# Miniprotein binders against a2bj90: the designs that were tried, part 94

Target 1, 235 residues: a2bj90
Amino acid sequence: MSRSARRKTSALNTVLRVVEVFASIQGEGPFTGTYSVFVRLAGCNLRCPFCDTRYAWSLEAGKPLGVEELVEEIARYEPSLVVITGGEPLLQRHPLNSLVEGLESLGLRVQLETNGILPAPARDEQLWRVYHVVSPKDVPVRVPGAKLHPSWVDYARATGRAWFKFLVANEQHVREVAEYVAKLGIPRSRVYIMPLTPEKLDMKELLELHSRIASLAVKWRLNFSPRLHLLVQLP
Short names: E, the ipSAE of ESMFold2; O, the ipSAE of OpenDDE; V2, 0.75 times the mean of E and O plus 0.25 times the DockQ between their complexes.

## First folded at step 9 (miniprotein)

Design km2 (at its last look DockQ between E and O 0.87; V2 from the best seeds 0.00; counts 0 for: pae O 4.7 > 1.5)
Fold by ESMFold2, look of step 9:
Structure km2 (fold): chain B 235 residues (1-235), chain A 108 residues (1-108)
Amino acid sequence: as target 1 above (235 residues)
Amino acid sequence: GSLEELFEEFAEITWEMYYHIFEADEAAKRGDEETAKKHIEEALKLSEKLLEIARKAGSPELEKLARHLHETIKEMKEAFEKGDFLRAWELMIEISDTVYEIEKIIES
């Protein structure tokens, strides 16, 4: 194809609406502590009251970036992990699969963060081989419109590449999560409980909440996720 | 009109109210008290309309939830007036749970 035609084809098939790209530490879930590049995609199919990234809700918050350009930008950071987040990244599924292909061709490890409303990857998608942290939003805080797609549990069983993360504030919340995951057949080894934190807590309150939820994780034999980036004051 | 039409109207007003709650919270966080007050007062008005529709639909479950929304939004207005943003955040979580339960009833 000519250079002009090639550029138009790229724009139609391989453009992502991106809010921000930045380096930090993965502060949550199974990859906590990993030097990461975060790619925040625009658009979300939920309006969670506890969302700390409301600026990513609108697709219009994202700027169009070509996937090839984005791969090069990410690679310059030399990340140990690429975290694709948002909004809800699966709203941009087709170009997201292209991004994953590019990142994997460079040997970069990829993790996706999703609210699990849209289906899990099919076997023929590049996303099939990526790690996923799925955060259902219909328990314990019930967000309107939230419904975990059942394919995520099947995907987790088939691949071992998915974990489920839940925001909790107290033991009643943990009990609700335990009932939910038992009903869906999600193994405890794939479940993380994480402190449900308001935007403004002083360090003492933040540590107290972490201690409370961590103790509950031990009591209920669930994995604990910190919000490490808050504790160390990173984005 | 019909029960189906009443439920659809109820759902639409619930979502409009829910979005006003977020607009109020965002305005309050940036110190725009006038905009926050405007949105929270519109949310209160919409919650009163939800009560009326629930009564017309003959749904004691929806009526209870609409009343709960109204009282919760009143508390949120008071929290904004006092600058108690932690309390406002907690009330937004309660509103989210209540709207979720409304959706479950309407889908049934």
Scores: ipSAE 0.614, ipTM 0.845, lowest interface PAE 1.8, mean pLDDT 91
Fold by OpenDDE base, look of step 9:
Structure km2 (fold): chain B 235 residues (1-235), chain A 108 residues (1-108)
Amino acid sequence: as target 1 above (235 residues)
Amino acid sequence: GSLEELFEEFAEITWEMYYHIFEADEAAKRGDEETAKKHIEEALKLSEKLLEIARKAGSPELEKLARHLHETIKEMKEAFEKGDFLRAWELMIEISDTVYEIEKIIES
């Protein structure tokens, strides 16, 4: 490989396409309530009809940002957690490993949000060390092109650093999740169900939906994830 | 064309139709009723083509799904016209589920 090819590959591994960076409260999953910096990466391999971040689907929606600059920006917020989200963060796997290395060097905790279509981290990746919330889009919702990669089950079993968050609208969806995780051998303690929220719900309707899905979580002995940020009107 | 070519055409038109459903939904959210109407009407035309291709392919299963898709898009059009965005959202989920089933059949 020529010196020019090595420089181009090194440059590609140090730049992320970033849509936005902001501080808020983690509203979802096992880290609900945590003061967090969110890094929304550009590009997604799905087209979910219920996506609230459609503006992040294109890689061009993100600005190129250097990993070092991004680490410095994140550190200024003094976060209790760094949440890497977006469309699909693992589309930028190489520079994302460099980002994780930088953040971990500062002693920052990192959580990745992923749709689980792309393979789980390998042992030699920096991503192996971080927390992962996997949000499958093949069960109970059936998004075209969505399929949970089997390696996520193996990663969860090997590391204990993965949780699975499923969008549900009714009891039939909760049943399908329960059957699916049982079939895959995913411990129920690692499974969250979260309300599938239509757009334009008022606060009353949103609370009623949360109540219904939370009751189903208890009935089916699953963890419940709120949409806390929606309930408290944070980003 | 060959049966394979018909299935490829069916897949391509399905994705094009699905694109127009998204654009219609986005336009409706922005209050651009004219653009929303244009996209939903194009999606409806494409779903009619899917029915024709499924018939030519001799696939009763694809014909059933294409028919369901066409009727769901009609209902989605009516929901937009009524300003029933909740119903339009539910129908968009149903369209997504139907497209997923179509994709599975084409990949088999």
Scores: ipSAE 0.021, ipTM 0.352, lowest interface PAE 4.7, mean pLDDT 89
ESMFold2 (binder alone), look of step 9: mean pLDDT 87; pTM 0.876

Design km3 (at its last look DockQ between E and O 0.84; V2 from the best seeds 0.00; counts 0 for: pae O 6.6 > 1.5)
Fold by OpenDDE base, look of step 9:
Structure km3 (fold): chain B 235 residues (1-235), chain A 108 residues (1-108)
Amino acid sequence: as target 1 above (235 residues)
Amino acid sequence: GSLEELFEEFAEITWEMYEHIFKADYAAKRGDEETAKKHIEEALKLSEKLLEIARKAGSPELEKLARHLHETIKEMKEAFEKGDFLRAWELMIEISDTVYEIEKIIES
């Protein structure tokens, strides 16, 4: 490999396409209520009809940001958790490993949000060490092109650092999730169901939806994830 | 064309149609009614082409799905025109499910 190719590969490994960085409360999954810095990465391999961050689908929607600069920016917020999200963060896997290394060197906890289509981290990746919330889009919402990569089940079993969060609108969806996780051998303790929220619900309708889905979670013995940020009107 | 070419064309048009659907929804959410209307009308035209291709392919199953898709897009257009964004969202999920079933048939 020429010196020029090595420099280009090194530059590609140190720059992320970032849509936004902001501090808020983690509203979803196992870390609900945690003061967090969110790093929204650009680019997605899906086109979910219910996506609330469609502006992040293109890689060009993000600005190039150096990993070191991004670590410094995140650290200024003194977060209890760093949440890496976006379209699909694992599309930027190489520089993302460098980011995780930088954040962990500061003693910061990191959580990744992923759609689970791309392979789980390998043991030699920095990403192996972080927490993962996998949000499959093949069950129950059946987004075209979505398929959970099998390696996520293996990663969950090996590390205990993965949870699976499913979007559900009704009891049939909850049944499908229960059957799916049983078939894959995913422990119910690692499974969250979350309301699939149409846009423009008023607060009353949003609360009623949360109540219905939470009741279904109890009935089906699954964990419930709120959309807490929507309920408390945070980003 | 061969039956294989018709199925490829069907898949491509299905995806193009689906892209117009989510672009229409995204525009509607931004208050860009003109762009939303343009995209939903294009999606409707593409769904008509899907019906024609399914007939040419002699696939009763694809014809059924293409018909369902076409009727669902019509209803989605009406929902946008009425400002019923909740119904439009439900119909978009139904379209997504239908597209997924189409993909399964074409991949089999």
Scores: ipSAE 0.015, ipTM 0.344, lowest interface PAE 6.6, mean pLDDT 89
Fold by ESMFold2, look of step 9:
Structure km3 (fold): chain B 235 residues (1-235), chain A 108 residues (1-108)
Amino acid sequence: as target 1 above (235 residues)
Amino acid sequence: GSLEELFEEFAEITWEMYEHIFKADYAAKRGDEETAKKHIEEALKLSEKLLEIARKAGSPELEKLARHLHETIKEMKEAFEKGDFLRAWELMIEISDTVYEIEKIIES
């Protein structure tokens, strides 16, 4: 076959297990407030007690979708940012790199959300050039099996394209996060603390928790991440 | 069996118990009280097996953690019965921390 025919059949045969695709705002981290299309991939290598997307844990929750078809669907939204999330998106690393290639060929900006257990991108991966928000799950709540792969800190230093986001409920949690990031050499400018929100909070309680964690972020000189989509009731 | 076989069995039962905890929580929050009760009772039964295995292994640390799991799951059952989902959520976090510590001990 010609190189053109091989490229077409390769792209058509690359599939992702996708739970949902939807437009909303990015409510968390450094890109908070950005008009985004979310691509939620199926499968996760953790079972976090605080996960609010447990429906994405099983690979069977996702439907197979071809990369070219997915790129076309995403592009129709005209997003300012494409957020790839899940589960854990890096469980589908190979087809994910193909998706990133397709999105970047259209000039679309991409952000990945990951729990950081699997290694950071290598320089020859398409994922090397996208933005990453890494949420380690071994602090302050320790999730069984969680351990941040050390390559993420190296990647963040080498590229400036990774940030670290931590769920906290109180000052003791913030102290634990501060100790953790200091030990790993993660600069404060790359660290976000975000409210650890239980289910069933009403809006008043949600706002009070945001206020407390934001005040702690100022006190500890860390960045604050809201859960803005919860505050404005968007998906 | 051997100490290694006891630790492997302990880890397997811990994971099975943990899966039941999530299934119970999901059912309880959807108002499916019968399914929630079924899974929480299975988790309790599995935590009793963990106590037995910890004692057979001669591990005071694992025994302490197994007792803590058992008591925490009992509290979670009560939280579901009262519809206190915030308390159940806090107890799930405590279970997560405890299972993490168990895994560290077994791996050492």
Scores: ipSAE 0.575, ipTM 0.819, lowest interface PAE 2.0, mean pLDDT 91
ESMFold2 (binder alone), look of step 9: mean pLDDT 86; pTM 0.865

Design km4 (at its last look DockQ between E and O 0.04; V2 from the best seeds 0.00; counts 0 for: pae E 5.4 > 1.5, placed apart)
Fold by OpenDDE base, look of step 9:
Structure km4 (fold): chain B 235 residues (1-235), chain A 108 residues (1-108)
Amino acid sequence: as target 1 above (235 residues)
Amino acid sequence: GSLEELFEEFAEITWEMYEHIFKADWAAKEGDEETAKKHIEEALKLSEKLLEIARKAGSPELEKLARHLHETIKEMKEAFEKGDFLRAWELMIEISDTVYEIEKIIES
């Protein structure tokens, strides 16, 4: 490999396409309520009709940001957790490993949000060490092109650092999730159901939906994830 | 064809139809009304084919589900035409649930 090719590969491994960086409360999954810095990465391999961050689908929606600069920016917020999200963060896997290394060197906890289509981290990746919330889009919502990569089940079993969060609208969806996780051998303690929220719900309707889905979580013995940020009107 | 071939065809068309529903909803939300209309009309045509296949297969249960699907897609088309995206979303969820019930029957 020429010196020029090595420099281009090194540059590609140190720059992320970032849509936004902001501090808020983690509103979803096992870390709900945690003061967090969110790093929204650009680019997604899905086109979910219910996506609330469609502006992040294109790689061009993100600005190029160096890993070192991004680590410094994140550190200024003194977060209890760094949440890496976006479209699909694992589309930027190489520079993302460098980011995780930088954040961990500062003693920061890191959580990744992923749709689970791309393979889980390998043991030699920095991403192996972080927490993962996997949000499958094949069950129950059946987004075309979505399929949970089997390696996520293996990663969850090996590390205990993965949870699975499913979008549900009704009891039929909850049943499908229960059957799916049973078939895959995913422990129910690692499964969250979360309300699939249509656009333009008022606060009353949103609360009623949360109540219904939470009751179904109890009935089906699954964990419930709120959309806490929507309920408390945070980003 | 054999009954098995009819069920395979039914499953394939069901999936193709469902992909058009997602593409229609996506296009509608992006403000591409023409593309949305094209996809919902194709989904409607495919749902008519499902009714024909279910009749040929002699499955009253699949015929019932295919009919429900067809009528739901018609209502979804009307919702798009009216700009009622909330109703269109509800109908899309209903379509998803119906597709799941169809798949269960075909896999049994």
Scores: ipSAE 0.024, ipTM 0.412, lowest interface PAE 4.0, mean pLDDT 89
Fold by ESMFold2, look of step 9:
Structure km4 (fold): chain B 235 residues (1-235), chain A 108 residues (1-108)
Amino acid sequence: as target 1 above (235 residues)
Amino acid sequence: GSLEELFEEFAEITWEMYEHIFKADWAAKEGDEETAKKHIEEALKLSEKLLEIARKAGSPELEKLARHLHETIKEMKEAFEKGDFLRAWELMIEISDTVYEIEKIIES
């Protein structure tokens, strides 16, 4: 049996706990504006007070889906990007690597969103070759339990396939982010600051917050991430 | 004062314990059973210390949470021994919820 057939059999026997699969626009980070399919995995190792996706915190929020079935579902959307998110996707690391293998066999581009607590991919993982947007939760907002695993900085340097995204509300937060990334040796070109948006902002307030944080990004020579899906009212 | 010093010690030990929980989980998922057991045992020892501090502080609420942490970590240790990683992951979430409640009490 060929290597390709063996891998397809292995992927079929692996399941993921999936909360939802849907098409939308990637609203955040370096791939902002890209037509994407989102795969939201169940389970999270943090309880952020500002989490927009609290319904994904529990593993039981996810339905078991076979990896091969999921690959076929994703492919039907004809995405320009597959965004694997959650909760925290790396809590399901083994079947996640199987999903990535299936998606890559079809030539699909993959981006993972992670809070960076669990280690970066090892060289022998399928995840080694995908793109990662890492959102540390120990600066400037200090979520209980958050700690960036140091391997993410090493991975970013070795591969060029990781970016770091930080939620900020004001200039003091931006200063803290700048100090943090300088200490870790993360180049500014890899750093995004993004508005920390309270619930139920009206559109005027949301735009004003975006404008203020974007101005701070320019001032501090950091990349700006919108929350584009909020601005255009997409999921 | 003295009560504030006990709360500070409680919070520090809670964080040390919590870090061992994440290290145990990471090692278990990589198949490193020895490292996983080392960290979960350290987390268990720290939860016993939390019980002692909660009693000194005279806080029934912290004592209840410390007992809950201790029992939950014991279950997580058993889950690792059985290779039941789904159960261990669920217990890690329960520990996270308990630590969040502890943080709320101490911060108040």
Scores: ipSAE 0.017, ipTM 0.209, lowest interface PAE 5.4, mean pLDDT 87
ESMFold2 (binder alone), look of step 9: mean pLDDT 86; pTM 0.857

Design km5 (at its last look DockQ between E and O 0.90; V2 from the best seeds 0.00; counts 0 for: pae O 1.9 > 1.5)
Fold by ESMFold2, look of step 9:
Structure km5 (fold): chain B 235 residues (1-235), chain A 108 residues (1-108)
Amino acid sequence: as target 1 above (235 residues)
Amino acid sequence: GSLEELFEEFAEITWEMYEHIFKADEAAKRGDEETAKKHIEEALKLSEKLLEIARKAGSPELEKLARHLHETIKEMKEAFEKGDFLRAWWLMIEISDTVYEIEKIIES
């Protein structure tokens, strides 16, 4: 293979460990309601007790997929948004930047979901240009090993492309979130509170929890995130 | 020194206990009561070892947290036996918070 062909092939031959790819509605955060394709990457650096996607924790759970073929698969859905999630997608940072490059070349809008332990994108990364929803796991429910990397606040300020989302069950949790974001200098306009939903809630209980947390969001002047996909029974 | 060895042992056992909690929860969710019970009993045994190590280390803070873990795991066992998965889920949240506090103490 020629030097030129090797370079192009190498840039397009990177591999991601992918658990699943599917179309649905973005049910959470600032893009709630958007027709989306979800790309769930394998591997996570946390073990959250409330995690709904424990099947994505192991890197072995992912199937190796070439970035070029993955971009083509995603594009066939004609999504309004591509949501990259996981596990923790930034554990596969190098091939993830290649995927973002491919998606951006087609004009596809990309959002990343991250627990914020690994640093925010550098200015020369393809990930610099995408949207990020950062979910710190050291407040209000404290997960061992969780610590928000300080670069995410700087990134949010520099770019306006990051929001911070917190799972809450009650007003004490909301108070803790409010104190946390105030100490870090995160403006309220960038903060979402979302219902901390046990797996076993029926629809009535789920709606009651949504109503309670939404009322708290209004009271505390924070943005509310539903878990809309649960309410409308989509994946 | 000996204190550093005790903290290292404490951290290792804490993570082993925490892994058993997740294994118990996964087994309970799929209806495997025997496996869930085995893992909860191992977690209880490990929490007693944590108490012993905390006493050897002379750390009243770690001793309090180890005792709290033991009591919380006992409640989780009871919740599993009654099929009260919502209660068990909240107890896992409490265990996570307690392990986080242990981690902060050991790091300091």
Scores: ipSAE 0.748, ipTM 0.891, lowest interface PAE 1.1, mean pLDDT 91
Fold by OpenDDE base, look of step 9:
Structure km5 (fold): chain B 235 residues (1-235), chain A 108 residues (1-108)
Amino acid sequence: as target 1 above (235 residues)
Amino acid sequence: GSLEELFEEFAEITWEMYEHIFKADEAAKRGDEETAKKHIEEALKLSEKLLEIARKAGSPELEKLARHLHETIKEMKEAFEKGDFLRAWWLMIEISDTVYEIEKIIES
């Protein structure tokens, strides 16, 4: 490999395309209520009709940031959790491993949000050590190109550091989730259902939807994820 | 063409149609009714072409899905025209589900 090829590969491993970095409260999943810094990465391998971050679908929507600079920026917020999200963060797997290494060296906890299409972390990746919230888009919603990679079930079983968050609109969706996780052998304690939320719901409608889905979570003995940030009007 | 070539054409048109639906939805959200109308009308034309391809392929299952898709896009056009964005949102999910089922048939 030429010196130029090595420099290009090193640069590719140390630069992320980042849409935004901001501090807020984690509104979803097992870490709901946690003061968090969100790192939204650019690029997605899906086109979900219900996506609220469509501006992050293109890699070009992100600015190139060095891993070291990004670690310093994150650290200034003194977060209780670093949430790596975006389109699909695992599209930038190599520099993302470097980011995780930097954040962990500072003693920061890291949570990844992923659609679960790409393979779970391998044991030799820094990503192996972090928390993962996997949001499948093949059940009960059926997004074109979505399929949960089976390695996520294995990763969840091996590490206990993965949860599965499913978007649901009604009881039929909750039933489909229950059947799906039972078939895959995913423990119900690791499963969250979250309201599938139209963009133009008012606060009353949003609360009513949350109430309905939460009641279904109890009925079906699943965990409930709010969209807390929407309820409290935070980013 | 071979049945395989027809399925490839079907997949390509399905994706193009889906992109037009997204662009229509984005334009509608911005209040650009003219652009929204243009894209949804193109999606309708593409869905008609899908029906023709499904008929040529002799697949009753694909023809059924393509017909459902075409009728759903018509309803989405009407929802945009009425400013019923909630209905348009649900119809877009239904379109996504239908496209997903089409992809499964083509991959089988």
Scores: ipSAE 0.284, ipTM 0.652, lowest interface PAE 1.9, mean pLDDT 91
ESMFold2 (binder alone), look of step 9: mean pLDDT 85; pTM 0.848

Design km6 (at its last look DockQ between E and O 0.89; V2 from the best seeds 0.00; counts 0 for: pae O 1.9 > 1.5)
Fold by OpenDDE base, look of step 9:
Structure km6 (fold): chain B 235 residues (1-235), chain A 108 residues (1-108)
Amino acid sequence: as target 1 above (235 residues)
Amino acid sequence: GSLEELFEEFAEITWEMYEHIFKADEAAKRGDEETAKKHIEEALKLSEKLLEIARKAGSPELEKLARHLHETIKEMKEAFEKGDFLRAWYLMIEISDTVYEIEKIIES
């Protein structure tokens, strides 16, 4: 490999396309209520009709940011958790491993949000050490191109650092989730159901939807994920 | 063409149709009714083409799904015209589910 090719590969491993960095409260999943810095990465391999971050679908929607600079920016917020999200963060897997290494060196906890289409981290990746919330888009919602990669089940079993968050609108969706996780051998303690929310719900309708889905979570013995940020009007 | 070529054409048109639906939804959200109408009408034409291809392919399953898409897109057009964005949102999910089922048939 020429010196030029090595420099290009090194640059690709140290730069992320970042849409936004902001501090808020984690509103979803096992870390709900945690003061967090969110890093939204650009690019997605899905086109979900219910996506609230469509502006992040293109890689060009993100600005190139060096890993070191990004670590310094994140550290200034003194977060209790760093949440890496976006379109699909694992599209930027190589520089993302470098980011995780930098954040962990500062003693920061890291959570990844992923759609689970791309393979789970391997043991030699820095990503192996972080928490993962996997949001499948093939069950019960059926997004074109979505399929949960089997390695996420293996990763969850091996590490205990993965949770699965499913979008649901009704009891039929909750049943489909229960059947799906049973078939895959995913422990119910690692499964969250979350309301599938139309964009134009008022606060009353949003609360009523949360109440209905939470009641279904109890009935089906699954964990419930709120959309807490929507309920408290945070980013 | 071969049955394989018809399925490839079906898949390509399905994706193009789906992209027009997204563009229609985005335009509608911006209040650009003219652009929304243009894209939803193009999606409707493409869904008619899907019905024709499914008939040529002799696949009753694809014909059923293509018909369902066509009728759902018609209803989505009406929802946009009425300003019923909540209904349009649910219809877009239904379209996504139907496209997913089509992809599974074509991949089998």
Scores: ipSAE 0.291, ipTM 0.672, lowest interface PAE 1.9, mean pLDDT 91
Fold by ESMFold2, look of step 9:
Structure km6 (fold): chain B 235 residues (1-235), chain A 108 residues (1-108)
Amino acid sequence: as target 1 above (235 residues)
Amino acid sequence: GSLEELFEEFAEITWEMYEHIFKADEAAKRGDEETAKKHIEEALKLSEKLLEIARKAGSPELEKLARHLHETIKEMKEAFEKGDFLRAWYLMIEISDTVYEIEKIIES
């Protein structure tokens, strides 16, 4: 295969392990409310206790799909945004770059969700041009194996196409996030705090947690992310 | 058994215990009480083994963390028995933090 990613035939030779493709609303982060197609890739390099997509942890959970086939499936939904998530999508970096190339050739806007352990895109990758929401898992809840790769801060600074999202339950967590992002030189305008939601909350409890975390976001001058899909009961 | 071999064994058993914690939680969520009990009991046995290895290694830090894992897993077993899934969820977060600290010590 040619190192040039410009040839259609090189894109056709790549396969992704895909758990699910579905339409919904982006419920989190800077693109909250956008009609989106979600592509959930199999495999993860973390085992987060709060993960609500544990079914995507194993590569075996994914069905092998060719990149061209996947682009055509996504396009049929006519999305305003394509959200690539998982597991950890960067475990499949090479075919993922081919998918991004195909989606961009159709003018589709792409956002990647990543735990940030693997390095940020290099300038010559198709992933360089897409949006990224990076969710470090070593603060405030510490997950074994988590460590943000320092290239994500450099990438965010160079491109303006990355945001950092943190799950928090209380003000102590917010303080820890604030210290973390200050140490790394991540500006507040790029930081989202989002409610750390147990799966067993009823709607009243979920709304109360949202209100509490939103108030803390204002107090700490950070962006607030809802979990809108939970509030409106969408996948 | 060298100290490096003891640390390697400690890390392997910690990970096996952690996997059982997730299997117990998934079984409990689907209402499979028998499978949940099997996995939580296995996790508890593994945490006792971690205590033994930490003592052999002469590591007060690992011994403290292994003791904390043991106590937290006992609380998680009690939470499952009471159907208190919210408490079990928070205990899983505490286990995650503890395993993270173990990794930092072993990495040196």
Scores: ipSAE 0.774, ipTM 0.903, lowest interface PAE 0.9, mean pLDDT 91
ESMFold2 (binder alone), look of step 9: mean pLDDT 87; pTM 0.873

